# VHH binders against StAR-related lipid transfer protein 4 (Stard4): the designs that were tried, part 15

Target 1, 199 residues: StAR-related lipid transfer protein 4 (Stard4), of Mus musculus (Mouse) (q99jv5)
Amino acid sequence: ASISTKLQNTLIQYHSIKEDEWRVAKKVKDVTVWRKPSEEFNGYLYKAQGVMDDVVNNVIDHIRPGPWRLDWDRLMTSLDVLEHFEENCCVMRYTTAGQLLNIISPREFVDFSYTVGYEEGLLSCGVSVEWSETRPEFVRGYNHPCGWFCVPLKDSPSQSLLTGYIQTDLRGMIPQSAVDTAMASTLANFYSDLRKGLR
Key: E = the ipSAE of ESMFold2; O = the ipSAE of OpenDDE; V2 = 0.75 times the mean of E and O plus 0.25 times the DockQ between their complexes.

## First folded at step 8 (VHH)

Design U2 (framework vhh_7n9e_1; at its last look DockQ between E and O 0.47; V2 from the best seeds 0.00; counts 0 for: pae E 11.6 > 2)
Fold by ESMFold2, look of step 8:
Structure U2 (fold): chain B 199 residues (1-199), chain A 124 residues (1-124)
Amino acid sequence: as target 1 above (199 residues)
Amino acid sequence: DVQLVESGGGLVQAGGSLRLSCAASGFTFSSYYMYWGRQAPGKGREWVSRINPSGGSTAYASSVKGRFTISRDNAKNTLYLQMNNLKPEDTALYYCARTYGWSYSGTESAFDYWGQGTQVTVSS
């Protein structure tokens, strides 16, 4: 009934998509990135998966909105929590650096964020919302339902399996090949940067 | 209503220890970053320590690293500060704090609730 419940159910649906619907987009070390056409916009839904050498709560606490996020996420250049709700919900505004020698200029997103239990772990998910204030140095992008599932690794409980689903409409006039390159690279770099931040 | 109530302060000789507590009510404690700050006589407020929602990550001002330990018990809605090897310059009114609408500038204006504070006095 609520926006948070609808968002959560959508991410659980993505997490149930059969393996044969995905196509590998990139592999870097132990991180695999897949994609499939998005049902939300003219672009791709990306899936990323890799093992984190930390427990679920600490991994997700570094991903959800907060000051730790900017300590490690080099793509994210600013983060403001605009509204903070009970039940691990907020509206956040964040910006990203220019990419590919500024072929992708800096972007701004305003997202609803929700963190909730999932099996023996956590799901931290989000979706962009309407926000009238714009800033001229940024292009306003739009995140369709996105999120991170993090569960304990069965054979090694001090480690976690982190699986992400990302579908970002960067907006503006960007060549599709630049979008595809940026998305796959961003997801692989996300894992390596997060690992450094957890140390 | 949001309430933050500090306790555990007092008079202690240099080299001694104190454990501060901050009892939280009126909000979902486990979803918030929590901070300790202090205000020495005749000085402005200074940050001391912060802890993320799960308690898995902490940060400290350089003046207290290695002597102070922040922790939280989310089941009891309580934030702690263990202070060891206290020095006269640690004398201050200590506050716990919560923020609304994070600004990464780290300014005091990012805090939306803090308590009355608990006095810590360290004598030579």
Scores: ipSAE 0.000, ipTM 0.295, lowest interface PAE 11.6, mean pLDDT 84
Fold by OpenDDE, look of step 8:
Structure U2 (fold): chain B 199 residues (1-199), chain A 124 residues (1-124)
Amino acid sequence: as target 1 above (199 residues)
Amino acid sequence: DVQLVESGGGLVQAGGSLRLSCAASGFTFSSYYMYWGRQAPGKGREWVSRINPSGGSTAYASSVKGRFTISRDNAKNTLYLQMNNLKPEDTALYYCARTYGWSYSGTESAFDYWGQGTQVTVSS
């Protein structure tokens, strides 16, 4: 309970950051990715935003831990819910594919996940937690507080605004330039893949 | 007690159609993702289709996409699978299942409850 509350509050704070504090990292069709230095680690906090042609509940159902994420997210190669709690809380383990021609090898994450109502929409957020079981074939990454806000568009309730905050420590020996490039591209691709999945 | 009871299976010719039903009881049906799985002779169990609680989102195995349609009636606590353009390779025991955890593989470890199944046989 303490973790979920803290996590939610942290994400709300990120969501209140003024626009002038963000620098554009990548702009593609219908998606913008911004970044600013993270306060949690020696890296960046990324902000991504785009409009989805679907209702909030369906969008979040595709994002949150569940049966849909692996269907559309090309970066995610496996997903297991290790523990399930009440009120849309769980611990999940997932793996990611290699990136940039395997300059970035596959990663494993173990995250606490929490989904809750936010305004007229939903917030799905998460943070990495310690997990004793290790798999040597994966480098364990770490997600500092991350999350996705999804709210209906005021003038079009069949559409929603999806805003993400991501700050991932990939760990390992990776050139910083590669990390920066990969993160921006990953977020852009996330929206593209999600849009395809919602069709 | 949680119960899942499948029905609607039978013998059908290739190209034919069947509609399976799964009657659920003993739990809040409308709160759970539901699955169809199948097990062919000599093969392991595989997932066929998934549906979210509201019925607004569905997913299908590549082998049945475009031919099968999963749906649900939460007021009746019933899950459905419309199977069109059936093929001999669709011959299997079809199971209705509820998941307590998430495993993409759709193996038994992903499900906490499933029915006894209904046999579907497609002849050439």
Scores: ipSAE 0.007, ipTM 0.285, lowest interface PAE 10.3, mean pLDDT 89
ESMFold2 (binder alone), look of step 8: mean pLDDT 81; pTM 0.822

Design U3 (from T4b, 16 letters changed; framework vhh_etentamig_d1; at its last look DockQ between E and O 0.06; V2 from the best seeds 0.00; counts 0 for: pae E 14.1 > 2, placed apart)
Fold by OpenDDE, look of step 8:
Structure U3 (fold): chain B 199 residues (1-199), chain A 125 residues (1-125)
Amino acid sequence: as target 1 above (199 residues)
Amino acid sequence: EVQLLESGGGLVQPGGSLRLSCAASGFTFSSYYMYWVRQAPGKGPEWVSRISPSGGSTYYADSVKGRFTISRDNSKNTLYLQMNSLRAEDTAVYYCARKYGWSYLSGTESAFDYRGQGTLVTVSS
């Protein structure tokens, strides 16, 4: 309970950061990705935003831990719920595919996940937690407080504004430039893949 | 005790329609994702549709998309499946199921913690 509250408050704080503090990392037709130095680790906090052609509940259900994420997210290669506390709270373990021609090898994450109402929409957020079970075939990454805000558009309730905050420590020995490139591209691709999944 | 009881199955001609119901009891119905799963003779179970606790999100197997509609009435603890444009290949025992937590193996019997006894749907000319 304490974790979920702290996590929610942290994400709300990120969502309140002024526009002038962000720098554009990647801009494509349908999504913009910004970044700023993270206060949690020696890396960046990323902000991504785009409009989804679907209602909030369906968008978030595709993002949050569940059976559908693997169907559309090309980066995610496995997803298991390790613990389920209540309806919208769990610990999940997932793996990611290699990136940039395997310069970045596959990663494993163990995250606390929490989904809650936010304004007229939803917030699905998470943070990595310590987990004793290790798999040597994967490099364990670490997600500092991350999350997705999804709210309906005022003039188009069938559409939603999806805003993400991501600050992932991939760990391992990889060039920072590769990390930066991968993160920006990953977030852009996330929106593209999600849009395809919602069809 | 958790109970799920399906009803509404029967014999129907191709192109016809049926509405299935599932009465739930023994748990907080409104807190759970609910599923329809079907099993045809000689085949393994196949998940058909899913609906979120609030009913705001629905998902369908490709085989039934555009023809079936899942819905729920939380005040009545009841799950529904409206089946239109029925085909011979839709012939199966239809089950309502509850899932505890999430797994990528959704749709298999082992992925659900509770399942009803099922109702038979036969589509034949």
Scores: ipSAE 0.007, ipTM 0.276, lowest interface PAE 10.2, mean pLDDT 89
Fold by ESMFold2, look of step 8:
Structure U3 (fold): chain B 199 residues (1-199), chain A 125 residues (1-125)
Amino acid sequence: as target 1 above (199 residues)
Amino acid sequence: EVQLLESGGGLVQPGGSLRLSCAASGFTFSSYYMYWVRQAPGKGPEWVSRISPSGGSTYYADSVKGRFTISRDNSKNTLYLQMNSLRAEDTAVYYCARKYGWSYLSGTESAFDYRGQGTLVTVSS
């Protein structure tokens, strides 16, 4: 019962992790990506942060399951809402393109998605769920608790601070260095692609 | 293999009613949003109605609101469209469809996954 409450609390806990527990994985312009070992699986929890030149509601509307996501996210190749519970939560299935010369072949994920208020902004979070239908052209990955916090900037209320926490088990037999490269690059590219989509 | 088999069309006078059915197989029907889409003679496809996987949420094009009712029976893998107060402009071949993504509402996109021949509805006096 309350998977949404557990998910939300987990993301808030991640958002409280002290700065000295994080190690920088990548910096591109004004976007920084950090990582630390995951407590959910044998891999990493990534944190990304950057400023978006838009208000919280529009930024989150472009990230959450909705009509805009496929317009800007070049990694995401499809998105289906499989079950709709309320306007702020659903089960969705999405797919990603191959990465690193197809060393990481296309993946699919089936996630519970939940969007809720956080301070003066929003939290849109998710976690993979069991789904028996598989498709042979995709490897089924697994997202451990993940999400995006978006809050307004006090001195620039037309701008928002977007902070993400991502811990994806891509599954399959992939060299760890390829996973690390793909995750850090994907998060940096996420910001640049989203900025283009918000113009 | 995925199959969607429409039935229930026919000739009816204005103001009449018809009930369309769509038998689904080859996929997990209860996990998909399902749609009715129609194509009038000489025109492109127009979405008509959609229903959530559980059947709890329904949506209709403005042209059919209040006259058409979409429903599903997941135990029978069957989608339905009850059409009441039919008008001449409802004349079309009706298809049931699946769709990936939020483009369920685009009237000009070819994102619908049609598999059947459709069922013809003709509204004429």
Scores: ipSAE 0.000, ipTM 0.138, lowest interface PAE 14.1, mean pLDDT 83
ESMFold2 (binder alone), look of step 8: mean pLDDT 79; pTM 0.797

Design V1 (from G4 with Y101S Y108T; framework vhh_8ghr_2; at its last look DockQ between E and O 0.42; V2 from the best seeds 0.00; counts 0 for: pae O 6.5 > 2, unsure alone 63.6 < 65)
Fold by ESMFold2, look of step 10:
Formats: sequence, C-alpha cells, structure tokens
Structure V1 (fold): chain B 199 residues (1-199), chain A 124 residues (1-124)
Amino acid sequence: as target 1 above (199 residues)
Amino acid sequence: EVQLVESGGGLVQPGGSLRLSCAASGFTFSSYSYIGWVRRAPGKGEELVARISPSGGSTSYADSVKGRFTISADISKNTAYLQMNSLRVEDTAVYYCARKSGWSYSGTKAFDYWGQGTLVTVSS
C-alpha cells in the first residue's frame, strides 16, 4: 500500500542524514545513541547503532511483531496483532512498563508495521495509526516513523549491524528531562536485552 | 480446523536418539507464530524445551536440552521436527507440540493450539 512505501522511504531518508546533524546522547560499550530535533513533532529523532552476534533474519525476527518479542524485551509488557494483512505487514498494539519510578506511566501504542528488504538485509519499520479502542490503565502514545535497519557485517557475515531510528511522542504530562533520559536508556537497554534474547 | 499431530515417541535406551514430528494442518507457518515443544514428566510442571518460527528460521532451546536437541521444520510438508540425541532418563516425558498465538503473545493463554502428546520413555 501507499502507507508502506511512504514509511519505507521516510526511514531510508533518515538513514541518509549526515553525521554532522546528529548529537551523541549516550554511549554504552558498543552501542551509541544519537539524537536530533524531530521534523514530525516537538521532540527528538533518536538514532541507535550496535553490532549483533547473529544473522539478519534472526535479529529482525526478534524485533518485528511476532512470538519472540516478549521473551526478551523487558520494556514491552504486551503485544497483540490486531490485523494481519500479509506476512510482512500488520497492525499491532503493544504496551510498555512504567519508567523512572512511574514518572512515565505505562504507555500503549497502535502501529502499522512493515518489514521489507534493504540492501543485503532487512528494514522493519512502523508508524502509529488511529485506533478508537482505549484502555484507562495506559496513556496512548504515538510513534512517528520509526524503524530498524539490519545488514550483515562485511568482515563477519555471522554478525549484523543494527541501526534504529525512533521518534516517540509519549503524550501526557511528563518532565522533558525524564523523556530524554527514558528514550536514551530505552535504546541502550534494547540492545543489551536483545543480545541476551539471541543467546 | 487447526490440528497439531505428534508422532515418533517410544522407548529408547539412555544415550539413544528419537525424532519427533509435529504435522500441522488448518494453518500455514508464518512469522506471527512459533511451534514449541513442551514436555511434562510425572511430578514436574511443563517445560518449554524448543521453539521454532519456520518462516523466519529462528530457534530457541531450554538450557536442559541445548546441544542435544535440534528443532527444525519442513515448510513444504507443514511439519516441525524435534531431533533428540544423547537421551537421558530425565528426558522421559509426554512431549506436546503447541502453537504460540498469532494474535496475542502475552497472558496465560498464549499457546492457542496443542497436540495430543507423544510419550518418550528413556529406560534401560
């Protein structure tokens, strides 16, 4: 559909943003997180990058909507597929745990998800969509175009380079410093948790 | 109607091998679900010993069986397999094939379909 093509093209555009537009937000071991002001909302576009000790298909299978995600992602507390369109796209609903001693209360997102080839690897991306059902225990957040690029490493084909672009409007009344801390931490923890899940 | 039919159980000596099969019908393998092998022995709860997403090729094993068991799938036959090598008396159990839901991955009912089970007995 036109939403999947537009989403894919937006993520490819982000992946071409020059290095001097990014500011480092966090470095932990072999994971770097950067950010820049978002063009989509009053917030930041985050970029994260790190090496995974697995092949692209397995890495992306653990990220895309599916049965593996909740086994390792300690932030994600539930995951439902609301509509199955094709093998590579769906509408999903997921929830996240409270963060920073519940200064950020649990969130809920309803996203269109699309997985497609990218170079010798894969891109798994998404964007929030309108969904009328709400639940009072969650604040409905909104993901602007987000995604994960995963390609094989040239010198180590059994390893992959995983690069993510994340733009999340958490909504609600939250101190901006808490948002910034949560986003950078979440991305760093994503890599360490995923590595454990792939073991 | 979704069905999972296990076969290949039996009596085997310690150190021996068996291959279990799980023939699926009423659905095709996809990235939205996995097939798991769950075992139950007398006096023990259920243990998820191996998992596979045949469409994506992803697999996972319990520590108790790593290096001894191998899960695989043949998409054209819509069948998953569990190759069990170096069997031990402690592996004696009824082995169930189960599907992890394609709709909801959280909660106590995340497995939506179960086979009838096949008995594996490891004894001298």
Scores: ipSAE 0.395, ipTM 0.715, lowest interface PAE 2.3, mean pLDDT 88
Fold by OpenDDE, look of step 10:
Structure V1 (fold): chain B 199 residues (1-199), chain A 124 residues (1-124)
Amino acid sequence: as target 1 above (199 residues)
Amino acid sequence: EVQLVESGGGLVQPGGSLRLSCAASGFTFSSYSYIGWVRRAPGKGEELVARISPSGGSTSYADSVKGRFTISADISKNTAYLQMNSLRVEDTAVYYCARKSGWSYSGTKAFDYWGQGTLVTVSS
């Protein structure tokens, strides 16, 4: 309970960061990705935003731990719920595919996941937690507080505004430039893939 | 206590239709839950036929039933449905309603709660 509250508050704080503190990292047709130095680790906090042509609940269903994420997210190769506390709270383990022509090898994450109402929409957030079980075939990454806000558009309730805050420590020995490039591209691709999944 | 109760099974001729219902109690469909229909045919393993997230409306189907079966949920009634059209002899099975609040990507093993099942027999 304390973790979920703290996590939620942290994400709300990120969501309140002034626009002028962000710098554009990547801009594609329908998605903008910003970044600023993270206060959690020696890396960046990323902000991504785009409009989704679907209702909030369906968008979040595709993002949160569940059966649909693997259907559309090309980066995610496995997803397991390790512990379930409440309906909207769990510990999940997931793995990612390699990136940048395998310069970035597959990663494993063990995250506390929490989904809660936010305004007229939902917040799905998470943070990595310690987990003793290790799998040598994966490098364990670490997600600092991250999450996705999804709210309906005021003038079009059938559409949603999806805003993500991501600050991931991939760990391992990889060039920082590769990490930065990969992260921005990954977030952009996330929206593209999600849009395809929602069709 | 979580409980799932199936109904609507029976004998039907090939090409016929049936509608199965799954009445849920002990939890609400508006919560972070997934509902699935799993069938078990004689001498065969379990097959996830269809799944739905009632709160979001997302659905998925096995290839064997795509275009013929439709899964749906009525949140106000806390009931899930499986409309089965163009039934075939190979659709004969006990059909179970199953629930998972979380998800593990492990097929039918991802479901934590099961109903008693309802028998569907397709025969000429």
Scores: ipSAE 0.017, ipTM 0.405, lowest interface PAE 6.5, mean pLDDT 89
ESMFold2, look of step 8: ipSAE 0.244; ipTM 0.628
ESMFold2 (binder alone), look of step 8: mean pLDDT 78; pTM 0.795
OpenDDE, look of step 8: ipSAE 0.015; ipTM 0.343
ESMFold2 (binder alone), look of step 10: mean pLDDT 78; pTM 0.789

Design V2 (from G12a with S33Y; framework vhh_8ghr_2; at its last look DockQ between E and O 0.04; V2 from the best seeds 0.00; counts 0 for: pae E 14.1 > 2, unsure alone 64.2 < 65, placed apart)
Fold by ESMFold2, look of step 8:
Structure V2 (fold): chain B 199 residues (1-199), chain A 125 residues (1-125)
Amino acid sequence: as target 1 above (199 residues)
Amino acid sequence: EVQLVESGGGLVQPGGSLRLSCAASGFTFSSYYYIGWVRRAPGKGEELVARINPSGGSTSYADSVKGRFTISADISKNTAYLQMNSLRVEDTAVYYCARKYPWSTSGYKSAFDYWGQGTLVTVSS
């Protein structure tokens, strides 16, 4: 199987994990964040879910690598597309701001990104790849398979249900409690920031 | 490696029928890919004849073939079909099977990404 096929299958498998395996980590308005131990590293697999007041294509266009991501995502401080393969996949390098009063210093990620159809909607997913160039102002993190499922709401097709799966190894020497706090807050903020960006 | 292999072309008289097949390998038919039939007639450009979402069954047809051609798919055989009835001389063309993502984004243009080798259909008396 190709990296894109393996990545897609992994995300579909996460989307099938039974509800009783998840534990609530945070709930803000109609956004819920859950977590469970990761099978990829010594950390957590996070799940987040909430409704977007927009159609699937526009929601995913604001998430996948593209011209709008930096306009709304306050955590993401830069984004470069390093290699283009096909219309729906690339290698991107992005950076994130410091978190928790810089206890988590700025991070850099180099990810393979892949977007594909899923049911009546889309799946946009990614995983970090090897990239030898590093920059001293950033700690190189690693995203294990992650992704966003976006499907139309059954009773309101102008709205979408957005479900994300996130497994980030931030690397470096940081307290685990800080990691746990940052991940849950990052996912809740992702939804609120995206909603503002879509308006 | 993604491949699409057409078969079923040939010579038929006007009013006759043919069924084209498109066997896919290297990927499985699913709700996130459309399969299309595109034809190229002598001295003419490409025409999208029909397309189907194999899982959802949604289809569309060119006006020139509506009511005469039927596209279908068998997910279990990973194969799409084009049933061509009431064939006319103007249906003479090389018919290609092709794959496409069913959507596009503002930053990326969707196109058919994989094509078969084509199968010749000749309608002549």
Scores: ipSAE 0.000, ipTM 0.115, lowest interface PAE 14.1, mean pLDDT 84
Fold by OpenDDE, look of step 8:
Structure V2 (fold): chain B 199 residues (1-199), chain A 125 residues (1-125)
Amino acid sequence: as target 1 above (199 residues)
Amino acid sequence: EVQLVESGGGLVQPGGSLRLSCAASGFTFSSYYYIGWVRRAPGKGEELVARINPSGGSTSYADSVKGRFTISADISKNTAYLQMNSLRVEDTAVYYCARKYPWSTSGYKSAFDYWGQGTLVTVSS
């Protein structure tokens, strides 16, 4: 569909942003998180990057909507595939746990998800879509175009470079400082959790 | 109509090799479907031997066959394969190819929704 093509192209554009446009938001031992002002909303576009000790297909298979995500991702508390399309497309609904000692209450997201080949690796991307069914116990968040690039390391095909672009509007009444802290920490924890899940 | 057709089974001596094929029709391997090989030995229950996500190529194996069996898929042919090496007498079973429907995540892993007719593999001296 037109959505998948536009989404893919948008992520490729993000992936082409020059290094000097990014500012470090968080740096831990094996992951770096950058951010820059988003063009999609009054917030930040985050870039995260780290090396995974696994092959591309297994990494992406754990990230994309599937049976394993809930096993390793501590932030995600539920995941449902609402609609499935051909060519690795679906609509998924998922919820997230509270963060920062519940300063950030649980959120719900409904996203279109698309996974496609990219160079020698894969791109798994998504964007929130409108969904009429609402649950009052959750605040509906919104993901502007987001995605994960995963490519094999040139000198070590058993390892992969995982690069994520995330720009999430959590919505609700949250202090901006809390949002900034939460996003950086969430992305760092994502890598940590994924690494544990791949073992 | 979704169909899975296995082939390649037969009689083989211990230590031998076989390659099973599963030709799929009625759906494409480019979807989120997993393809699995499930075997049923005489007097025993079903065992998931191996599964593959044809789109991404990710694989998983039962501990009993790790290092000996390899599952693969050719998207262009809409066909999955099971290469079985170092076969043992205990590998004797009817081998079924099956499709795993896109998963629901309410803590429930989707079951296989379509099965082939099966192909007999006999490992005997």
Scores: ipSAE 0.008, ipTM 0.304, lowest interface PAE 9.1, mean pLDDT 89
ESMFold2 (binder alone), look of step 8: mean pLDDT 78; pTM 0.788

## First folded at step 10 (VHH; framework vhh_8ghr_2)

Design V3 (from V1 with S104T S106T; at its last look DockQ between E and O 0.53; V2 from the best seeds 0.00; counts 0 for: pae E 6.1 > 2, unsure alone 62.2 < 65)
Fold by OpenDDE, look of step 10:
Structure V3 (fold): chain B 199 residues (1-199), chain A 124 residues (1-124)
Amino acid sequence: as target 1 above (199 residues)
Amino acid sequence: EVQLVESGGGLVQPGGSLRLSCAASGFTFSSYSYIGWVRRAPGKGEELVARISPSGGSTSYADSVKGRFTISADISKNTAYLQMNSLRVEDTAVYYCARKSGWTYTGTKAFDYWGQGTLVTVSS
């Protein structure tokens, strides 16, 4: 589909952004999170990066739409594939848990998801799409083009470099400061949880 | 109809080897799915021994079997395997092949479909 190509290209562009355009939002021992103003909405585009002690395929299998994601990702509470086009392309619906002591209520997302080869690794990317069915118990969020690059380390093929680009509009009435804090923390926690899941 | 049929179980001495097979029908391994081997020992709960994504090739093992067991899949035969080496008495169990679809997960069950199981007995 034209969507997949456009999405892939967009993420590649993000991945090509120079280092000096990013500002550190959060730095923990194992993960760095940067941000810059998004061109897609009145918010930030986040960049997260960390080394994973596992091969690319296993890392991406834990991230892409599938049964393993819910086993380790504490933020995700449900995952359904609504439409399947190819093995690596679908429309998925997922829900998230509340954050920041429920200041941020649970959200629902409906995303086009696409996983494709990238260099010696993989790119798993997605973007929210319109979906008519609504569930009143969830606030519908919107993901602008997002994705995860995972490539093997040249000097250690058993390890992978995982780089994420996230720009999520949570929508609803949430203080911007809370959103910014939540996003940075969420990304850091994502890596931590994934590492635990891969053990 | 999805069906999983295990074979290869039997009696073996400690230190011996067995190879279990799981023939799948009603779906293809080329689809986005995960295959697992789950064992149930008498008086014990279920333990996920190993799992594989046939299309992606990623594998995972329980600590209890790491280095001794190897899970694999042949997409052309639509069959998954569990090579069990250096078998121990504590490996005695009924071994089940199970499938989890990658397209839907509600968190209710680890696996959607199960075989009938094959008995592995490790005894001197």
Scores: ipSAE 0.149, ipTM 0.593, lowest interface PAE 3.3, mean pLDDT 90
Fold by ESMFold2, look of step 10:
Structure V3 (fold): chain B 199 residues (1-199), chain A 124 residues (1-124)
Amino acid sequence: as target 1 above (199 residues)
Amino acid sequence: EVQLVESGGGLVQPGGSLRLSCAASGFTFSSYSYIGWVRRAPGKGEELVARISPSGGSTSYADSVKGRFTISADISKNTAYLQMNSLRVEDTAVYYCARKSGWTYTGTKAFDYWGQGTLVTVSS
């Protein structure tokens, strides 16, 4: 309860960071990825933004833990709900494929996930939690507070604006340039893959 | 213990309508699972025509039925529906209701529980 409120407030604070504090990391078509130094760890907080050709509820249902995520997210190789507290919150475990010709080997994350209303739309956010069981085929990463805001476009109510804040500690021995490249590319690919999944 | 029971199939003329029902028991609908309608026509493989995540209301449709079929759910009755309008001869098939379990999404098994099927015949 208090963890979900703190997580939500942290994401709202990120969403209020002024535009001049961000540096563009990647721009592909109509998706822009920015970054700034993280306050949570020695790395970056990434922001991504783009328009989705669907309504908020459908977009967020494809992102939150649930049955739609693995249909489209090619980076995510597994998804399990480990504990279920309410309809809108759970502990999930997911894994990711290797990236950059396996310079970044497959990762595993165990996250608390919380979905809540935000303005006329939704916020789906998460943060890693301690989970003692590990599996040798994966490096256990850690997501610091992260989330996706999705609000309807005023002029086009069948469309929505999707803004994400991501700060992942991939752990392990990875060159920083590989981390930076992987994070920016992953966020851009997230949008293109999600768009395909929504059709 | 999970059970899915379809009903509402039958013979209709082209342009007609049918509403299929899928009564579910042994689980509750949630945002962590989905219900789908799959059809099998003679000489064709199985086609997933519609899916719904009942508590979230998210849906998807095959191109072949988009605009003509509507999937819905009544959570209080544990029942999913497929409203089939503007039926065509090509919609003739056995229609199955199916569920994807809500706690493990990894793997190639799209549905882990299936109903017995209900026959829809569209003929003039």
Scores: ipSAE 0.228, ipTM 0.626, lowest interface PAE 4.3, mean pLDDT 87
ESMFold2 (binder alone), look of step 10: mean pLDDT 78; pTM 0.796
ESMFold2, look of step 11: ipSAE 0.041; ipTM 0.523
ESMFold2 (binder alone), look of step 11: mean pLDDT 78; pTM 0.796
OpenDDE, look of step 11: ipSAE 0.018; ipTM 0.434

